# VH-VL binders against Probable carboxypeptidase X1 (CPXM1): the designs that were tried, part 4

Target 1, 162 residues: Probable carboxypeptidase X1 (CPXM1), of Homo sapiens (Human) (q96sm3r113to274)
Amino acid sequence: TGCPPLGLESLRVSDSRLEASSSQSFGLGPHRGRLNIQSGLEDGDLYDGAWCAEEQDADPWFQVDAGHPTRFSGVITQGRNSVWRYDWVTSYKVQFSNDSRTWWGSRNHSSGMDAVFPANSDPETPVLNLLPEPQVARFIRLLPQTWLQGGAPCLRAEILAC

## First folded at step 20 (VH-VL; from u2 with heavy chain D55K)

Design u4
Fold by OpenDDE, look of step 20:
Structure u4 (fold): chain C 162 residues (1-162), chain A 119 residues (1-119), chain B 107 residues (1-107)
Amino acid sequence: as target 1 above (162 residues)
Amino acid sequence: EVQLVESGGGLVQPGGSLRLSCAASGFTFSRYNMNWVRQAPGKGLEWVSYISSSKYYTYYADSVKGRFTISRDNAKNSLSLQMNSLRDEDTAVYYCARWGYRDYRFDYWGQGTTVTVSS
Amino acid sequence: DIQMTQSPSSVSASVGDRVTITCRASQDIDSYLAWYQQKPGKAPKFLIYGASSLQSGVPSRFSGSGSGTDFTLTISSLQPEDFATYYCQQANDFPRTFGGGTKVEIK
């Protein structure tokens, strides 16, 4: 069911196609927001196990450039893989764009409001959400809305697209 | 010291089955994605299968899809490969290989276990 | 699938020689390329990732370069212990794929 992975886990989507509103460090940058990626063993490791927005970031987002118009059908999220602490997003919104300037949201059919997707409750269990309606766009953003209390908005993700 | 030790190889007839195991030590096994890679006699390396650290995701080469099953027991630091409907072309040394957290590479390999499929 | 083509398939060189091995990908794989060394009767050993990452304990005479589709492994001064087969491997997609290998023989 649905479309195949876009390629965040497989690395088909190159690092240059991943962006974010902010990052706590290089090792927690958008290039590390990949499904099933592992963390390093040292604090401040350049190879950490998620994208994490800065705590002061009021509107955090994680962006994937598909490179061309693509039909997005779903999103998979994980929390942060870490030997030091636990962090995960508990809910998020999804937005789409063709030019990275004008954005529209994934909306619930019944309410017409932007859909809020439930996310993770632990660091490792992947959570799949299908979009209420598949969207054709070049860019997709995940916008964390809530996350672990006392933590930071951290996630690993895969995008489903065809 | 990181160690990976394969076992379970042997001689089997075409259509037969075999289960390979890989015992891991010297690192936190549950944190690493694991793989099987094989090498036919006198030939190059061929990736066979991948399993995520959490076990939720597996991938297979087309040549083994539907016949091989990768699994792991994180509590026992063990990786397995169930091989069914074996063919002559499955004859190879089979390596378990760890996917490193740095860069993107197979950073450690076992010594390999030999599988021979022959009548 | 991404195909990796290595050249040459074999090379015979003397101690102290400069040895160059080329790996070409069938499509752009950015910098997602690793090199391995395999000695006879042994398991492969990770050698280099891309152009800037070297495995701990790997001699400095080994270096990698390239991006996109064309990559190179260079041994600046061949040593007797460098007798081995070398493989490139792309990490840009599943299935992970290897080059056909380059056997380096010492004269």
Scores: ipSAE 0.930, ipTM 0.955, lowest interface PAE 0.5, mean pLDDT 95
Fold by ESMFold2, look of step 21:
Structure u4 (fold): chain C 162 residues (1-162), chain A 119 residues (1-119), chain B 107 residues (1-107)
Amino acid sequence: as target 1 above (162 residues)
Amino acid sequence: EVQLVESGGGLVQPGGSLRLSCAASGFTFSRYNMNWVRQAPGKGLEWVSYISSSKYYTYYADSVKGRFTISRDNAKNSLSLQMNSLRDEDTAVYYCARWGYRDYRFDYWGQGTTVTVSS
Amino acid sequence: DIQMTQSPSSVSASVGDRVTITCRASQDIDSYLAWYQQKPGKAPKFLIYGASSLQSGVPSRFSGSGSGTDFTLTISSLQPEDFATYYCQQANDFPRTFGGGTKVEIK
């Protein structure tokens, strides 16, 4: 893990560079999918501590625009930070693009199948996954595959890139 | 409601050590990213250090890196700053500060504890 | 590190005056800027987040504007309780950095 954070936690990657397939509410939008972001505790605060796709979203994804060709090397994920609900993604795939329209996946080199990365098992513990092979692209997507039963696909993330 | 109370400041010779603590109440401490921010007498604000709610992530200003260690005890609602190899320029009021939960700012501050480093 | 250049360093003003304080970031920080007020002997109190969004309970005479590298805090009609030092702070990257402060004092 020699590559530094791209800047989701720090905000070097601005909100306008984050996009998702869906969100349950504005306060669970992609701008909340940043590593270590926290929920509010006060009544009337609609901001929570994750991106959460709609529960009926058949193809959930969370997307980061690096703004230029970037060598992606790894992904760190957390579950949802919340005072009232447990939600986390338990596995995901990763895709890359240069134009946000045509995508290729991170592959398991030996099988030729899309790599599936084990993710989280609690709300806060970060989980690092190094890509089998670093990829040069402008866009990266995390595609939740499984998540906590009875919950929704929710995550916070950081991207490692050189 | 939210309260942050710093303690542990005092007079120390250059090269000495101090440990600051911050007692938190009125909020769920374990869910918040926490910081130390300092202010030298008559000067502006300087961010010193950050620790994530989970403790896994810490960051330091270059001026203190390698000398200061931030830590937290989520069971006791306390934040700490171990300061070693203190220098004259570390003389300041040290604030415990909570990182805001919606937009990225320091939303609650303690009253500060004064550290004086002098020979 | 992102440097925040705040000007002026001080302003001598009367009650009712319009006061304008500027911050310039050394690189694009989008709208990730906060403003704080600090009275002597007290901890800072945040006023504005996201460059322009007022915290609940902040009087409407305070306003913030800007994006990218150039930002402004304006007090439209200065009141006696507004005599304080004001700081900007970028939240776009670590380390978090502050402007040098602007002391607003009684003329």
Scores: ipSAE 0.293, ipTM 0.758, lowest interface PAE 4.7, mean pLDDT 89

## First folded at step 21 (VH-VL; from u4 with heavy chain S54N)

Design w2
Fold by ESMFold2, last read:
Structure w2 (fold): chain C 162 residues (1-162), chain A 119 residues (1-119), chain B 107 residues (1-107)
Amino acid sequence: as target 1 above (162 residues)
Amino acid sequence: EVQLVESGGGLVQPGGSLRLSCAASGFTFSRYNMNWVRQAPGKGLEWVSYISSNKYYTYYADSVKGRFTISRDNAKNSLSLQMNSLRDEDTAVYYCARWGYRDYRFDYWGQGTTVTVSS
Amino acid sequence: DIQMTQSPSSVSASVGDRVTITCRASQDIDSYLAWYQQKPGKAPKFLIYGASSLQSGVPSRFSGSGSGTDFTLTISSLQPEDFATYYCQQANDFPRTFGGGTKVEIK
């Protein structure tokens, strides 16, 4: 049951369809923001297990281009997989677009405000958030709002769609 | 340095069960996504199953869904494949295979263990 | 599922010959393709990832090319130790699928 994954983990969504507002390094770029992506001891901080925005990024976002109009239904997030450092997003908002320029948010119907989704509290435990209402769009953004104190916004994700 | 050693293969009757194990050494096993890949006699390679390093996700080839269960014990550096309701077509060498951390390929393979399903 | 078609199924060649093996995907797989070598009685060994990136320690006579649906593995000067079966594997989706293999025979 449930909607299947869009394909961040599987690579059905290729690296070129993932973008971000910033990255701490190439080895922490959006192509590393895939559910269950891992790093070994050999790579350490160069090729680690997450997307991580720069600490100075005032408006961090992680973006997925589904390539066509898609009915998005949910988001799964994990923190950073690393032998060196703990980082994870603790809450995020979600936005959608058809052209990657004009964006609208997932709304909390009760408050009339943008929905804020609780995210992670450790590196590996996946957290599922179903959207309050599925949205038809081509692009989806995760916008970290809070993260581990003293760190940076880091995540791995999968998108659910049907 | 990296070693993967499979065990638990053998002769089994159709409808029977076997449990395969893979002992890992020379790397931090708990950090790697792991797979089983099999090869029937005189045939090519077929991916069988996947388990994420954190154990939350498992995937199976359609030919084995509902009959095979992949698992891992990260404290013991071991990967397992429980095979139930075995069929003649499950006869193969079964390989334990490691998925690389940044490059999309199987970077290390074990020597394989042979499963023979004899009717 | 993504089907991978390899050709030829077998090739017989002399030492020093150039050997080309092709692999075709049933849909666009970007460059998410790996090549493996399997010698008789042994497990497969990784050669190439990302269609064209050679693993450390693999002889430079091996090279890969292609993107999208059509890929090639080339052995520029066949050596006696290259007697093996070669497999391509797509890494663009689950299930991971392999080509049918190409047996390279050396005389």
Scores: ipSAE 0.748, ipTM 0.893, lowest interface PAE 1.4, mean pLDDT 92
Fold by ESMFold2, fold request of step 25:
Structure w2 (fold): chain C 162 residues (1-162), chain A 119 residues (1-119), chain B 107 residues (1-107)
Amino acid sequence: as target 1 above (162 residues)
Amino acid sequence: EVQLVESGGGLVQPGGSLRLSCAASGFTFSRYNMNWVRQAPGKGLEWVSYISSNKYYTYYADSVKGRFTISRDNAKNSLSLQMNSLRDEDTAVYYCARWGYRDYRFDYWGQGTTVTVSS
Amino acid sequence: DIQMTQSPSSVSASVGDRVTITCRASQDIDSYLAWYQQKPGKAPKFLIYGASSLQSGVPSRFSGSGSGTDFTLTISSLQPEDFATYYCQQANDFPRTFGGGTKVEIK
């Protein structure tokens, strides 16, 4: 019935398969956008608990390369795990590709428009969104549409795939 | 100084139950994903269970799934493992282990508590 | 599950000898491998992460190498305090799995 995790939390999807449009710092890069990833607690620690796009990034995206054609069925998101700052994405769209160049969106069946998924409202509570229709592709992107007022688009994620 | 101290081990009959505890100090316990790892007498290491810092996710080794329950009390800095329907093969030293926040390994271990399942 | 095969199961060596321990994964685990030292009656102690990065305070005679499926731990000049069992552990997927261990005995 339900498809299992692709492996962002487990590390089955390695750091090299995660990319993003931008990052605020290395310690907020796409390799930190993994479900349940933890923040550092020490002064000068380079690693925090999310991917965060630059605040001025007009078209933020977080990308996962599954390495082969994969049937994507759902997405789980969390906000930023941090001792310093609140940040989370509140809605996103999803895109797919076979070559990382030509992209198509997950569609709302009734409207024919790209589906917009409700995301997070706090740092830690995971939010599951099943795709309206599963898609077979190699690459999947999450494209934040809205996020915490006065903040930045930050997330951690897991992908469900068969 | 990070410290993890396990307790609650002992001798128990097959089919019995035990509850292990791990007291954490020297770090902000609520920020760390935590694990139990066991070692049977004269044997190697076996991962047993995981709980995320936010408590939303728990995972278990197939050998214990349905019998063991991991939990945590972040206010008390305490990790627990409820072990039910114990079997001879559950005889081991049980370690509380902390998962490091960046470098994908168990960075701190407790001294362990011994569980013996025998008639 | 990812199986970790460790060899040799034991080795006897003299102080000053070079000791090499091998760990093989049943599938590509990138560099997501850790090494641990366990002395008799004690909990494991973390030595190396990311296949090759030494934890602070680990003597420089310890080194790790490898990626993909084949990994090694080397003790370049064995000391009396290095008598222990060494374990590799993959961090590439759940369940986290360990090698069977290598017991290093000082002659």
Scores: ipSAE 0.721, ipTM 0.889, lowest interface PAE 1.5, mean pLDDT 91
Fold by OpenDDE, last read:
Structure w2 (fold): chain C 162 residues (1-162), chain A 119 residues (1-119), chain B 107 residues (1-107)
Amino acid sequence: as target 1 above (162 residues)
Amino acid sequence: EVQLVESGGGLVQPGGSLRLSCAASGFTFSRYNMNWVRQAPGKGLEWVSYISSNKYYTYYADSVKGRFTISRDNAKNSLSLQMNSLRDEDTAVYYCARWGYRDYRFDYWGQGTTVTVSS
Amino acid sequence: DIQMTQSPSSVSASVGDRVTITCRASQDIDSYLAWYQQKPGKAPKFLIYGASSLQSGVPSRFSGSGSGTDFTLTISSLQPEDFATYYCQQANDFPRTFGGGTKVEIK
């Protein structure tokens, strides 16, 4: 009895509605940050298996434009789908915006601090996090905080909204 | 060479059950999202069900929801479709279809297995 | 659900003819459209995705165009092996949906 997916896996959310702070390559761009997306067979494939931020990106983020004010309730994350490399985010923060300029964070009820959500420990097992409090906004960002040692901040995601 | 081979089709009475299977070879099955698509005699194509490579997510057409169950065994390179409470309108050739990684399409199809529901 | 309306349902043509098949979506599906070819007694075969994104081995006489709601498959010069039924399919949401099909027959 949860909220339905926004449509990253289903492709309801078009590529133009996905953005990121940086990407290691086109094949690892935000349009490839979709839950259960599959990578190509070659390393460096134009159709790779996650969004991956550049190594030099100090504040990486993955952004979804819902197109209109939407009540976000949760996030699902996966690691990178790849036959060559292991990369996944181990924790992230969530931010919201109505204009893509001013952002506010998902915060813990008790501390009032920005919530840090646990993410993945392997590439394929999806991890669901419900927001402490659902938020109404047009834009939502996932901000990787930690990731696999020696790897890169890579993720696939789905957003829950109702 | 990518190969998908369906089996399990047959004749069944309304209200009956069948279990379809799809044997995959020639590719790493566990890496691909899989689907069932059916085609009634002389009619067009109808998507039936989807299952993610990791088995955590499934989707169904409204016409089969609550009656059909898609599953997979990645160790055996096998896709299944359990069909219960079968109806006349479920009569069709059932195809196993792989979701491609490049563009968003069914890039490989099996030869199909025929399901006939009739009293 | 996204409805895909395909036209015409059938077309009679001769070898060498230009054949155009149209697919209309009930809503904007961006470029998330695939075309398939199916011959009698055979499984569908992927043909083209989006605007002229060809499958390996697909002849250049096949081309796709369109975005949003209106899409077209064109066979520039029909060959004997092209007589078949063609289907469009939207990949923009679940359930995935197909057009009704267009049967290309010999005149």
Scores: ipSAE 0.947, ipTM 0.964, lowest interface PAE 0.4, mean pLDDT 96
Fold by ESMFold2, look of step 22:
Structure w2 (fold): chain C 162 residues (1-162), chain A 119 residues (1-119), chain B 107 residues (1-107)
Amino acid sequence: as target 1 above (162 residues)
Amino acid sequence: EVQLVESGGGLVQPGGSLRLSCAASGFTFSRYNMNWVRQAPGKGLEWVSYISSNKYYTYYADSVKGRFTISRDNAKNSLSLQMNSLRDEDTAVYYCARWGYRDYRFDYWGQGTTVTVSS
Amino acid sequence: DIQMTQSPSSVSASVGDRVTITCRASQDIDSYLAWYQQKPGKAPKFLIYGASSLQSGVPSRFSGSGSGTDFTLTISSLQPEDFATYYCQQANDFPRTFGGGTKVEIK
């Protein structure tokens, strides 16, 4: 069988290993970008059901530090769930790094260009994308490319890794 | 007022089956990840199973994998645990437990239903 | 699996006593630890999350501390309603695991 979850859903990957380019609020920070994380109870709750970049963020990214060289094989994404508002990423790219400073992308085999992965079309349905080639790295970034029109780049994720 | 009410416990012989149910009220059930936790007589607490709010993900303790199946009906606010191939060590009080939406703990528990497996 | 070891397994105490319960994880669990109180014949009640944060409505005589592998629950002045069994629980990974429990009994 394939690689197991790295542990965003389980919390094996602690909050301190998650980082993002921006967040709309603390309650929509990278620590909320975990697969199946639950939404807040009411509008304005301290914690809601996704990571969401700021609407003005021109280059949004969500980053996971695996803590050591890790063979990444896939990504699972969900949108934002909340009592009052849904948002979701509709496509993203993936980047890898060993030092969080220099990055390389997952490539589309046929074009040689960075692969663009289809993401979500609703808040809850998980979407699995296997990487074209597994990559050995310490850090992985998800870089939203498109998202719900009029919305913001929001996601929850799990990483498949050995 | 959050309320979780378990039912379906009883006496069963080894190798038998039972289906536990948990009726939820006082909160939006479909937004919460749910669990079963059990407590054998005179023993501590043991997590048994988890199901995500959207039903796509389930996890089980090793001691019950392949024998127990967790499920939920979000339209009826109901959590279930199908228990097959029951063993003496499955004798316990079974609690329905809600996973907190922000702080990663079991924030509400039902009163429990007792399962006794004896020959 | 992450094993949680509680100590002591029981303690006899009087009303007004300070009671300290320890919980040790077999690996670093950051601060992903919760404490529960259970009275005989009743379901557990959630007390503390994040190792040290009190649930709303929990009396201030309860406090939690620790991070990494070593955690403590303290009851600063034991009250009659505090005689119960206390469990720690790690929330850092599946399976979720509990300590063996500490029974706080009246002396």
Scores: ipSAE 0.638, ipTM 0.870, lowest interface PAE 2.1, mean pLDDT 91

